# Ledger of designs, part 26: VH-VL binders against q08179r182to404

Target 1, 223 residues: q08179r182to404
Amino acid sequence: KLIEIRKKTSEFLHETLEESNLITYNTIENAEKKQKFLNFFRKLYSAKEGKIMTFQHDEISAIAQMFKNDSVLDNLSRPQLAAMSKFMSLRPFGNDNMLRYQIRSKLKDIMNDDKTIDYEGVESLSQEELYQACVSRGMKAYGVSKEDLVDNLKVWLELRLRQKIPSVLMVLSSTFTFGGLPKENYSKAFSPLAEKKETKSKYDDLLDLYYDGILQVLSSIPD
Below, E stands for the ipSAE of ESMFold2; O stands for the ipSAE of OpenDDE; V2 stands for 0.75 times the mean of E and O plus 0.25 times the DockQ between their complexes.

## First folded at step 9 (VH-VL; framework fv_prolgolimab)

Design f5 (at its last look DockQ between E and O 0.54; V2 from the best seeds 0.74)
Fold by OpenDDE, look of step 9:
Structure f5 (fold): chain C 223 residues (1-223), chain A 119 residues (1-119), chain B 106 residues (1-106)
Amino acid sequence: as target 1 above (223 residues)
Amino acid sequence: QVQLVQSGGGLVQPGGSLRLSCAASGFTFDDYWMYWVRQVPGKGLEWVSTISDSGGRTYYADSVKGRFAISRVNAKNTMYLQMNSLRAEDTAVYYCAKEGYSYGYFDYWGQGTLVTVSS
Amino acid sequence: QPVLTQPLSVSVALGQTARITCGGNNIGSKNVHWYQQKPGQAPVLVIYDDSDRPSGIPERFSGSNSGNTATLTISRAQAGDEADYYCQVWDSSTHVFGTGTKLTVL
């Protein structure tokens, strides 16, 4: 029975993968990545069924890297698009395509801004610039200290530029992390394994929070 | 197919100027950051300059800062390197390079242009 | 600036496996990229982000990065693999290249 369920789940995921074009490389050459993808979502499905499943940061990152901004945006629901728009300080108006366009444009700006900030250094930003940078990325910025804003942005850059997490997923993660999206599909069964650092810095905590958010985003992707 | 075709370069005296060009095709030029990298003959690679997608941001290696100017005309799919106050140590093959899909590396390179600074 | 150290030369017999190392302080925390350069030609990206392979690059090329050493592995070496190889990282505000390794196929 378990084998049959696994087989059905695998088949379903294969079909979903083929139909959704969510994975960047859908070629025979990427069979290993496809398998990793399937295994991840099988694990995710198990977690949704109430099984306690642990996810490592590297595992989450590896899967997240398989997504493309456009593919993700094309598969977001209206509520998700609207929420994302709001978090990005966009005025959500028009149809879904209009929202996607606006979001895509804003993401492009953020992506370029990330590179700019990375070249110039987060510490070089004024408080106002830090504030705006965080706000544009869906982070809590009001009432947050400059130090915390710097840390937040550093974590963002780490995930976005070093870990190569797609910007769409990052923004969506921010929405989960800092509020705004209904946690209706969030199962406490998702236990991201924080790297066993004995003394977690604020930075590490924030990193963990983002990975949790990413995991939530991935779990919310429609089948 | 992505192509980067370079032109310019040549022999110049110390203190002289040269302008290099890099014509891009096969991709959306204005979506990518572009780079110059140089290589002294028989030596390794050295990053020279970076320009953002819109050209609004430019960055330079310390060795060329204040002397070189990177620019781009997106409507022409062309990037430039204006080299002023050239020194003997600037003698190298200069490559234009395209930003990869992800950040921090170069996925395509031009054929290179030799710049020789000699008296 | 971080210095990326590569062996000056590596030799490999035809059909054997070559390994080219790139050493740097805590390089494992960075994304390492690799370029192949044949004489008189421009560099060609062969590995990016430690282990990812661009389209058109043979599966014989693989990369790893951990600790203080990144490694480019070329399995089943072919005569055409003879070239200079450079590792590269992004470091805050600069792109840093390794010293380069000449690979000879015997």
Scores: ipSAE 0.861, ipTM 0.955, lowest interface PAE 0.5, mean pLDDT 90
Fold by ESMFold2, look of step 9:
Structure f5 (fold): chain C 223 residues (1-223), chain A 119 residues (1-119), chain B 106 residues (1-106)
Amino acid sequence: as target 1 above (223 residues)
Amino acid sequence: QVQLVQSGGGLVQPGGSLRLSCAASGFTFDDYWMYWVRQVPGKGLEWVSTISDSGGRTYYADSVKGRFAISRVNAKNTMYLQMNSLRAEDTAVYYCAKEGYSYGYFDYWGQGTLVTVSS
Amino acid sequence: QPVLTQPLSVSVALGQTARITCGGNNIGSKNVHWYQQKPGQAPVLVIYDDSDRPSGIPERFSGSNSGNTATLTISRAQAGDEADYYCQVWDSSTHVFGTGTKLTVL
């Protein structure tokens, strides 16, 4: 039931993201960040033309941080805001500003919960609390082991609290990971570069997958 | 202009109590987690306590857990630190501090107030 | 126990570059923040999230963080930069401060 709602809203958001500008280039904070933005999207353009490119986690994070929540929300249409609300298990009501307020309030609640979990420890959560925490963040939780739920939540906390990925981008990237990250949508022309490790843990694999979701969101915006 | 104006402090005997206050202005107080950090004169900084934006969650360093209580009254834009069962090692300048734009650092600090615990 | 080790003192000539280190096990995986404290004053944030500068802090303050060491760099040192400097991270369930460094501008 929830899975079907999330599939529908994910599909709508995926097909309409390229119709929206999530950021205005001229609002970027300074010239250094503007140059990083241009360099990143020139590299992405090369990848779309068929060159195989890899993106380091740090460069993806630096670009993602430019997509401020308020700027992104202001550039979403009402149908997109409604779809995002439904994905987040909210019931949309009212005009665009009311929808933005509902989304901002939910994102603030999740951020406060993230901080609480970080202070108390992910291991302090019961199975039910882990399940609800993952579901509320747009993660797949049905049929997932407790150990995998813990790893997913730890990756979320890393991205939100250390890497400072904006909440709206985290939700948008979750639409790619929750509805599946199908190989047919995944371009082999670009991928995140895994950190140099002799062995990979399940956590490291999840981190790569979440960065790929962020990269998919960034690759979906108009030129 | 963000301001954190502290009051309270002073000399107290071991086992005594004090309450510190931190009055905030220049920002939406209700939106931010708040902190207490202390510094023994001539020494380094030590985190003491954290309180969530609503006041519903509180956290303490092990050295003060069970003796100190952080609270806030958002209608008054004020945070408090109730210090009970004070010990000589609690002697320090106490700072209140505001959460930054993001998690994990303190962007604005109060002026500090000295607490001296001595017989 | 987890500690952030800083040198007790660093000296720099006027106009030269000062580097203050903050050592910790795998500190490169954490966000490092830096505070300046002048005598009798509260700390002031000068760098957050390893390398970001708050509004009002001059661009000659910069930061880096990798491996087991974070570094605060102050280029073109001025007399007004003479102060104590502390690094800080979030570690486990606590906020951890470095041991502090007295910067002397000669």
Scores: ipSAE 0.750, ipTM 0.898, lowest interface PAE 0.9, mean pLDDT 85
ESMFold2 (binder alone), look of step 9: mean pLDDT 93; pTM 0.942

Design f6 (at its last look DockQ between E and O 0.75; V2 from the best seeds 0.68)
Fold by OpenDDE, look of step 9:
Structure f6 (fold): chain C 223 residues (1-223), chain A 119 residues (1-119), chain B 106 residues (1-106)
Amino acid sequence: as target 1 above (223 residues)
Amino acid sequence: QVQLVQSGGGLVQPGGSLRLSCAASGFTFSDYWMYWVRQVPGKGLEWVSTISDSGGRTYYADSVKGRFAISRVNAKNTMYLQMNSLRAEDTAVYYCAKEGYSYGYFDYWGQGTLVTVSS
Amino acid sequence: QPVLTQPLSVSVALGQTARITCGGNNIGSENVHWYQQKPGQAPVLVIYDDSDRPSGIPERFSGSNSGNTATLTISRAQAGDEADYYCQVWDSSTHVFGTGTKLTVL
């Protein structure tokens, strides 16, 4: 049931993201970052037009870091907010501001939890704790081995704490990463280049999937 | 403007106790993790302790575990460091520090307070 | 625990470029932060997350991190840049500081 819910939610998010802009506002402080931002989205636009474009993890991270949770949340539509709420195991109710508040609150909890987990170590978590941690972050957790949960959470922490990907983008990207949805035609144009590791570990695979998800989220941003 | 104002410290004998305070202003204190970092005069910086935003999680350097206790009262925008069983090697300038916007660094520091442990 | 190694001292002529290195095993995979400390003062954050600059910090300050070395670069060195500089990383459960570098402006 939970898997079905996640799948449905993911599908809804995909549809919603396809029809609406996730982010309409970005404040870039310096000219260099602005140029980098513009170049990235030009590249992204080319990809949408059918040109095969490759994206490196570092460039995805760099762009993702330019976003802030509050800015993203302020620009989400009601359907997006509702979907995100459900995906985060929240009960969506009230007006848009209420939804934003709930999501913001939950994100704050996750952010603090990430720090705690990082301090204490992922391996220190019980299976139940791992399960809950993954679920709260939109990851597939049911039927997943403890080892895989650990890997998933490690990837999350890497992206969130080391690569400084905003938590809102991480949660949204989880729908792409773990939703099991077929890649849309336009997504094929986005080829995240894994760093040149010949032997990809499960960890690396998950990392790649997440970056792909992040890229998908970023692709929903208007020109 | 973010401000961290420290108080406490001073001279104490080995085995003694001191309590440091750090009063915060200019930001939502309860939203940020806070830290203590110390510096032996003429030496480098050493992390001492961490406290989570709510105070529910605390962490300590091995050198101070079991002897120091970090705490905070968010309603007062104040963080504390209770130092017990002080040793000569604890002699240092202690700084309170605020977590940055992102994880893992300190964006603002208190003015520091000198703790001298000497017989 | 990882040790971050910095040169004890670096000298730079006025108006020239100073580079302070921070060495650590695979430090390039970590986010490195830099602090400036003048005598009798508290540390001041000058670079965070390898290359990001806090508001109020001059553009003359820049950072990079790759491989086993992070570098703080101070272009157009001014007399006021004379200070101790510390690199710092978060490592698992601890915050680790470099040994510190004294920058002298000649």
Scores: ipSAE 0.632, ipTM 0.843, lowest interface PAE 1.0, mean pLDDT 89
Fold by ESMFold2, look of step 9:
Structure f6 (fold): chain C 223 residues (1-223), chain A 119 residues (1-119), chain B 106 residues (1-106)
Amino acid sequence: as target 1 above (223 residues)
Amino acid sequence: QVQLVQSGGGLVQPGGSLRLSCAASGFTFSDYWMYWVRQVPGKGLEWVSTISDSGGRTYYADSVKGRFAISRVNAKNTMYLQMNSLRAEDTAVYYCAKEGYSYGYFDYWGQGTLVTVSS
Amino acid sequence: QPVLTQPLSVSVALGQTARITCGGNNIGSENVHWYQQKPGQAPVLVIYDDSDRPSGIPERFSGSNSGNTATLTISRAQAGDEADYYCQVWDSSTHVFGTGTKLTVL
């Protein structure tokens, strides 16, 4: 069953991502971005029991944008690529180069679908289309209300299209939001603009959750 | 060396038709969404139409919907804009443009093609 | 209908800093892109995603975006910077261009 497959593959990826070098500091394009990277990870690595670190959404986005899909995929082991493929509902086939091709092709299909939905409006999707869109992106969709599916998809589009979070990081972060954030989470995302609202909307809470997922992926990078 | 070379255009009567062409080279054309943007002489820029990389999805500004048809032939690396039922307000320089590295902007533009609609 | 408002013209002395603004309601939550258009030529992308520079664009071109205003900054202005400048966003399922600014280098 899809739920069990996603739980198992998420668990494997969570346990093994720290063993992968998803980004190389020296390949970052300019000195300003290198400094942002250093400041962010110094702060992130200082997070521990008794010292919770908070991160603004735009800080997280700036770091996530430094990642390159191909570089991340090249640094995943074959078992990790297979787990990622299974999480994405793909049938793993062949060697690691073929697995990268399958994942890259699926990510391109999702990106084209994201652009299509953005042009047509999330509200134009039928209940079945919403369900399939959310499932294909690694979200829990079975038994979820139409209103919640809309909000989840709107958060995905915000992150992918406006915040330009790389597709590969979006999928990896989905493993954390699907399988649940770890209890030993010492880093937390927030939005200053949403903090000023009298009450936070469900959309704002979802956005925080998805940024927490991205933060978990970034936390997996060894110091 | 991305290049977008446009052809077509000219003077046409109101109610007439024209077809614009945009020939692409220097990149994998079939991987990118493509656009038409127009500029009334002496004025600003206006988005006209978008076509997906496969050509399976097309989108139009309200001002041209139902009158203009964007298309592409990926085997020829060429995009087209069929303009029907032309009006005086369609008079503009028409640019084809390529999707950028990420979503939402235009990294390379064609040289522009003047369309004049007048009686 | 959303519009991005730019001043009609901006003047700058040679070697000084020019700032061209692009106003829009909550534009700081959008990604703003900037194009340079010289007379008789097609637009050329000079800034994308608020502050990123395409290859071949000099470092003296920079951008910022917060609140209701995005700004294109051209430091050490040169005669060759004289052009029309347009901001642009993807907003509400449409591509929106600013009204355009003519930069004059004195």
Scores: ipSAE 0.690, ipTM 0.867, lowest interface PAE 1.4, mean pLDDT 87
ESMFold2 (binder alone), look of step 9: mean pLDDT 93; pTM 0.943

## First folded at step 11 (VH-VL; framework fv_prolgolimab)

Design i1 (at its last look DockQ between E and O 0.80; V2 from the best seeds 0.82)
Fold by ESMFold2, look of step 11:
Structure i1 (fold): chain C 223 residues (1-223), chain A 119 residues (1-119), chain B 106 residues (1-106)
Amino acid sequence: as target 1 above (223 residues)
Amino acid sequence: QVQLVQSGGGLVQPGGSLRLSCAASGFTFSDYWMYWVRQVPGKGLEWVSTISDSGGRTYYADSVKGRFAISRVNAKNTMYLQMNSLRAEDTAVYYCAKEGRSYGYFDYWGQGTLVTVSS
Amino acid sequence: QPVLTQPLSVSVALGQTARITCGGNNIGSKNVHWYQQKPGQAPVLVIYDDSDRPSGIPERFSGSNSGNTATLTISRAQAGDEADYYCQVWDSKTHVFGTGTKLTVL
């Protein structure tokens, strides 16, 4: 029952992420990035009741890029590491260092697979290959059309390979997109280019959805 | 300190073959995708080939597909480019390059080896 | 194959700011990388992912990318900056290099 495991582990991660220090302000590379970080989180936490705060994709990407996979994993508790491992369809075993290694190894495998798919083209994958690629990345794949699997994977590749969103944040954001975004979401992502279109494509809607997931991970970070 | 040391260039007649070598040091070679890029004298840079970290995936520019074969032996920290059925158009300086910290660029380059294809 | 168009040459007075452009259709949606190549030497990465500097590259080197144009900016140009400069992107299953620009420091 993969769906049930993912829903349970997603709920646990959503509940406990605020208790983790996923990034330390003083370790941010330079003063310009520190200022972007402060401005972003002040905006994020200053949401007015009844108004939805909106963020451009570029804003979100810039903040997400400040996170480092190893630092995030080092600051997760063993129960959180186990939940993340189960969400990723891994069999958790051993202490927290072994869980971190297991997760890092899986993330490296996914990144190599991302590059392979980008060289070969998403359209070249068989239905079974598409299914396995989406499942491995924490996406809903059971009962999903081939065309939808292609679109979801294209969004993943855009975010991971071109927007350089760290793999750990991608997986954590998948817990929100898989399990559904909270109804109390006062933050939303948008693309200025997509706003100029007469009709948004399905790809544009998916891109907004996955950026919303990243926003949820960022919203879970304590001050 | 990352180093890429190349060897194997030279003069060859059209239709001939050469094998280029790229010896790596100063990093964990088996963790990185590797590349060949060439430059015709007096002209710009052109991507030639890519190989994954394990060597299980290889990719080629259309101009060299079927004639060139990229390979690596991770135990030797060495990448190779086997060039067959060489043409005058293949005359260039060939550089090996290492994948950068993220996707899509080349952070360290070898010194280059000249391949000349001429009758 | 897509082409990334660069000016053939750019001249800059010593101590002034040089700007080298890289033109391509919707290049602003792609990650642009820049390489410096001095005569007889291998290329050296000077900017990656539009605007990031690898360690060891002076802060005088900066980059930007929007719309159809990416720009490499070299402030306080020095004699040692005289070189060929190439932009590069990943696009359509291939790595694409720009046509190259010779920067002359006067």
Scores: ipSAE 0.780, ipTM 0.912, lowest interface PAE 0.8, mean pLDDT 87
Fold by OpenDDE, look of step 11:
Structure i1 (fold): chain C 223 residues (1-223), chain A 119 residues (1-119), chain B 106 residues (1-106)
Amino acid sequence: as target 1 above (223 residues)
Amino acid sequence: QVQLVQSGGGLVQPGGSLRLSCAASGFTFSDYWMYWVRQVPGKGLEWVSTISDSGGRTYYADSVKGRFAISRVNAKNTMYLQMNSLRAEDTAVYYCAKEGRSYGYFDYWGQGTLVTVSS
Amino acid sequence: QPVLTQPLSVSVALGQTARITCGGNNIGSKNVHWYQQKPGQAPVLVIYDDSDRPSGIPERFSGSNSGNTATLTISRAQAGDEADYYCQVWDSKTHVFGTGTKLTVL
């Protein structure tokens, strides 16, 4: 039942993200960053037009860092907010502002929890704690081994704390990473240049999946 | 404008205690993790302690663990460092610091408070 | 404990470019931050997350991080740039500072 809910929620988010104005372009302070931003999205649009475009993780990260949680949340529609709430195991009720508040509050908790986990170590968490941590972040947790939960959380911490990816984008990306959504044909057009490390670890694979998810989220931003 | 104003410190004998204070303004204090960093005169910087936004989690360098206690009162926009069982090697300028917009660095610092432990 | 190694001192002529290095094992995989400290003053953040510049810091300050070395670059050095500079990283549940570099402007 939970898997089905996640799948449906993921599908819904995928459809509705295209209607979202996630970009606060005017908040970009640096002209160089603005240019980078524009170039990135031009590249994305080219890919949508059928051109094979490759994106590097650092490129994706750089653009993702330009987004702000509050700005993103302020631009989500009610259906998107509701879907996001469900994905985060929240009970969506009330008006749009209430939903945003609940999501924002939960994100804040997660952000603090991330730092806590980083100080204390992922390995210090019990299975139940790992489970809850993953669930709260929109990750698949049911039926997942403790080892995999640890790996998933490590990747999350890398992207969130080291790569400084906004938590809103991370949660949204989780819908693509764990939602079991068929890789739309667009995923082939957006090939993140995985560093051809000859021996990719499970960790690297997960990292790649998240970046793919982030890229998908970014690609859903309308012109 | 972000400001961190420190108070406390001074001269104390070995085994003594001091409490440092850091008053914050210009930002939402309760939303940020806060830190203490110290510097021995003429030497480099050393992280001392971390406190979470709510104060529920605290972390310490091994050198001060069990002796120092970091705390905060968000309603007063103030962070504290209780230093007990002070040693000569604790002699340093202590800085309070604010977490940056992102994780892992300090974007604003207090003016520093000198703590001297001497017999 | 991870050790961040910096040169003890760097000298630069007025108007020239200074480079201060911070060495550490696989430091390129970490975010490096830089602080400027003038005598009798508190540290000031000048670079964070390898290359980002806080508001109010001149464009003359730039940072890079790759491999085992992070570098703070100060172009068009001014007399006011004379200070101690520290690199810093978050590593394994602790904040680690470099040994510090004294920059002298000639």
Scores: ipSAE 0.872, ipTM 0.958, lowest interface PAE 0.5, mean pLDDT 90
ESMFold2 (binder alone), look of step 11: mean pLDDT 92; pTM 0.942

Design i2 (at its last look DockQ between E and O 0.61; V2 from the best seeds 0.76)
Fold by OpenDDE, look of step 11:
Structure i2 (fold): chain C 223 residues (1-223), chain A 119 residues (1-119), chain B 106 residues (1-106)
Amino acid sequence: as target 1 above (223 residues)
Amino acid sequence: QVQLVQSGGGLVQPGGSLRLSCAASGFTFSDYWMYWVRQVPGKGLEWVSTISDSGGRTYYADSVKGRFAISRVNAKNTMYLQMNSLRAEDTAVYYCAKEGYSYGYFDYWGQGTLVTVSS
Amino acid sequence: QPVLTQPLSVSVALGQTARITCGGNNIGSKNVHWYQQKPGQAPVLVIYDDSKRPSGIPERFSGSNSGNTATLTISRAQAGDEADYYCQVWDSKTHVFGTGTKLTVL
């Protein structure tokens, strides 16, 4: 039941993200960052037009860092908010502001929990705690081994705490990473240049998947 | 404007106790993790303690663990450091610090408070 | 405990470029932060997350981090830049500071 809900929610989010204006980025104070932002999205648009474009993880990270949770949430539609709430195991009720408040509150809890886990170590968590941690972050947790949950959470912490990816984008990215959405033909056009490490670890693969998801989220931002 | 104003400290004998305070303003205090960092005169910086936004989680450097207690009262926008069983090596300027916009660094610092442990 | 190594001192002529290094094993995989401290004052954040500059910090200050070395660069050095500089990272449940570098402006 949860898997089905996640799949449906992921599909719905994928459809609705195209209609959302997620473009409320931080006041970019310097011209260089603005130019970088514009160039990135031009590249994304080119990819949408069928040109094969490659994106580096650092490039994706740099752009993702320009977004703020509150700004993104303020620009989500009712269906998007509802879907996001469900994906985060929230009970969507009330008006749009109530939904935003609930999501914001949950994100805040997750952010604090991330820091806590980082101080205490992912390995210190019980299986149940790991399960709940993953579920709250929109990750697939049911039927997943403890080892994989640990790896997933480590990747999350890397992206969230080290790469400073906004939590809203991370949760939305999880819909692409874990939602089983068919790799749209566009995924080939957005090939993150995975550092050709000869031996990619499971961790590296998961990292790549998240960046792909982030890229997909960013690509859904309208002009 | 973000401000961190410290108080407390002073001279204490070995084995004694002191309590430091850090009053915060200019930001939503309850939304940020807070820190204590100390500096021995003429030496570098050393992290001492961390407290979560709600105060539910606290962390300590090994050098002070079991002796120091960090706390906060969000309604008062104030953080504390209770220092017990003080040692000569605890002599330092203590700074309260605010978590940055992102994780892992300190964007604002208090003015510092000198703690001297001497017989 | 991971050790961040900095030169004890760096000298720069007025108007020239100063570079302060922070060495650590695989420091390039970590976010490095830099603090300026003048005598009798609290530290001031000048660079965070390797290369980001806080509001109010001059553009003359820049940071980079790769491999085993992070670098704080101060272009067009001014007399007011004379201070101690510390690098800092979050590492495995602790905050680690560099040994500190005294910058002298000649």
Scores: ipSAE 0.879, ipTM 0.960, lowest interface PAE 0.5, mean pLDDT 90
Fold by ESMFold2, look of step 11:
Structure i2 (fold): chain C 223 residues (1-223), chain A 119 residues (1-119), chain B 106 residues (1-106)
Amino acid sequence: as target 1 above (223 residues)
Amino acid sequence: QVQLVQSGGGLVQPGGSLRLSCAASGFTFSDYWMYWVRQVPGKGLEWVSTISDSGGRTYYADSVKGRFAISRVNAKNTMYLQMNSLRAEDTAVYYCAKEGYSYGYFDYWGQGTLVTVSS
Amino acid sequence: QPVLTQPLSVSVALGQTARITCGGNNIGSKNVHWYQQKPGQAPVLVIYDDSKRPSGIPERFSGSNSGNTATLTISRAQAGDEADYYCQVWDSKTHVFGTGTKLTVL
């Protein structure tokens, strides 16, 4: 039931996201950030033109940090806000402003829970606590081993607490990682530190997957 | 204008108790996690305690765990540190601090309160 | 137990560039924050998340972080920059401060 709701809402968001202006170049804070934005999106559009392009996690994070939750939410249509709410297991009530408020409130609750988990340690959570933490964040949890739930949650904490990826982008990227990346994918994320390892861990693979999800959200921005 | 005004320091005997207060203004106090950090005179900084925005979660450095209690009253925009079973090693200037814009740092600090544990 | 090692003292001539280092094992994987503390005063945040400036901090303050070293850079040093400087990180369970550096502006 939950899986079907998330599949449907993910598919709707994926199909309509390009119709939304999630960020505008002229609103970026300063000239240095504007130049990083330009360089990144020139490379990204080369990937859309069919070239194979690889992005470092750090460059993806720098661009993602330019997004503001309120601006992203303001540029989503009511059907998109309702789909996002349903993906997050919220009941969509009221107009656009009420939906945005409900989403912000849920994201604040998750952020406080993230901080709590970070202070107490991911490894100390029971399997039921891990399950609920992963489900609430839009991650696959049913039929997943405890060890994999730990890795999933650690990736979330890294992205949200360390890399400071905006909460709305985290949810949007979860729709891609939950619903699957497009079959034709010309953009790949990597970490130089992880690439130095002889064998990549499950955590490293998951981190690449989630950064690929963020790239997919960024690729949905219209020219 | 964010402001953190501290009170409640002083001289106390070993084994004694003291309560520090931190009154906040210029921001929505109930939205932020709050902290205590201390500094032995002439030395470096040490994290002491953390409290969540609602007060439902509290965390302590090992050196003070079981002896210190952080609390807050959001209706009064005030955070407290109850210090019990004080030791000479607890002598320091105590600062309250506010959670930053994002996670992991302290953007505004109180003026500091000296606590001296002697005799 | 983690220790962030800073030089005890750094000197800089007026108008020149000062660099204060903060050493820690794999500190480049962490967000590093910097505080300025003048005698008898509380610390003031000058850099957060490695390289970001709070409102009111002049652009001559900058930061970087990679590998095992984070660096606070103060260009065009002024007499008012003379202070103690502390780096700080959050790990998963505790806040860790550096040992502190006294910056002297000559």
Scores: ipSAE 0.745, ipTM 0.898, lowest interface PAE 1.0, mean pLDDT 87
ESMFold2 (binder alone), look of step 11: mean pLDDT 93; pTM 0.944

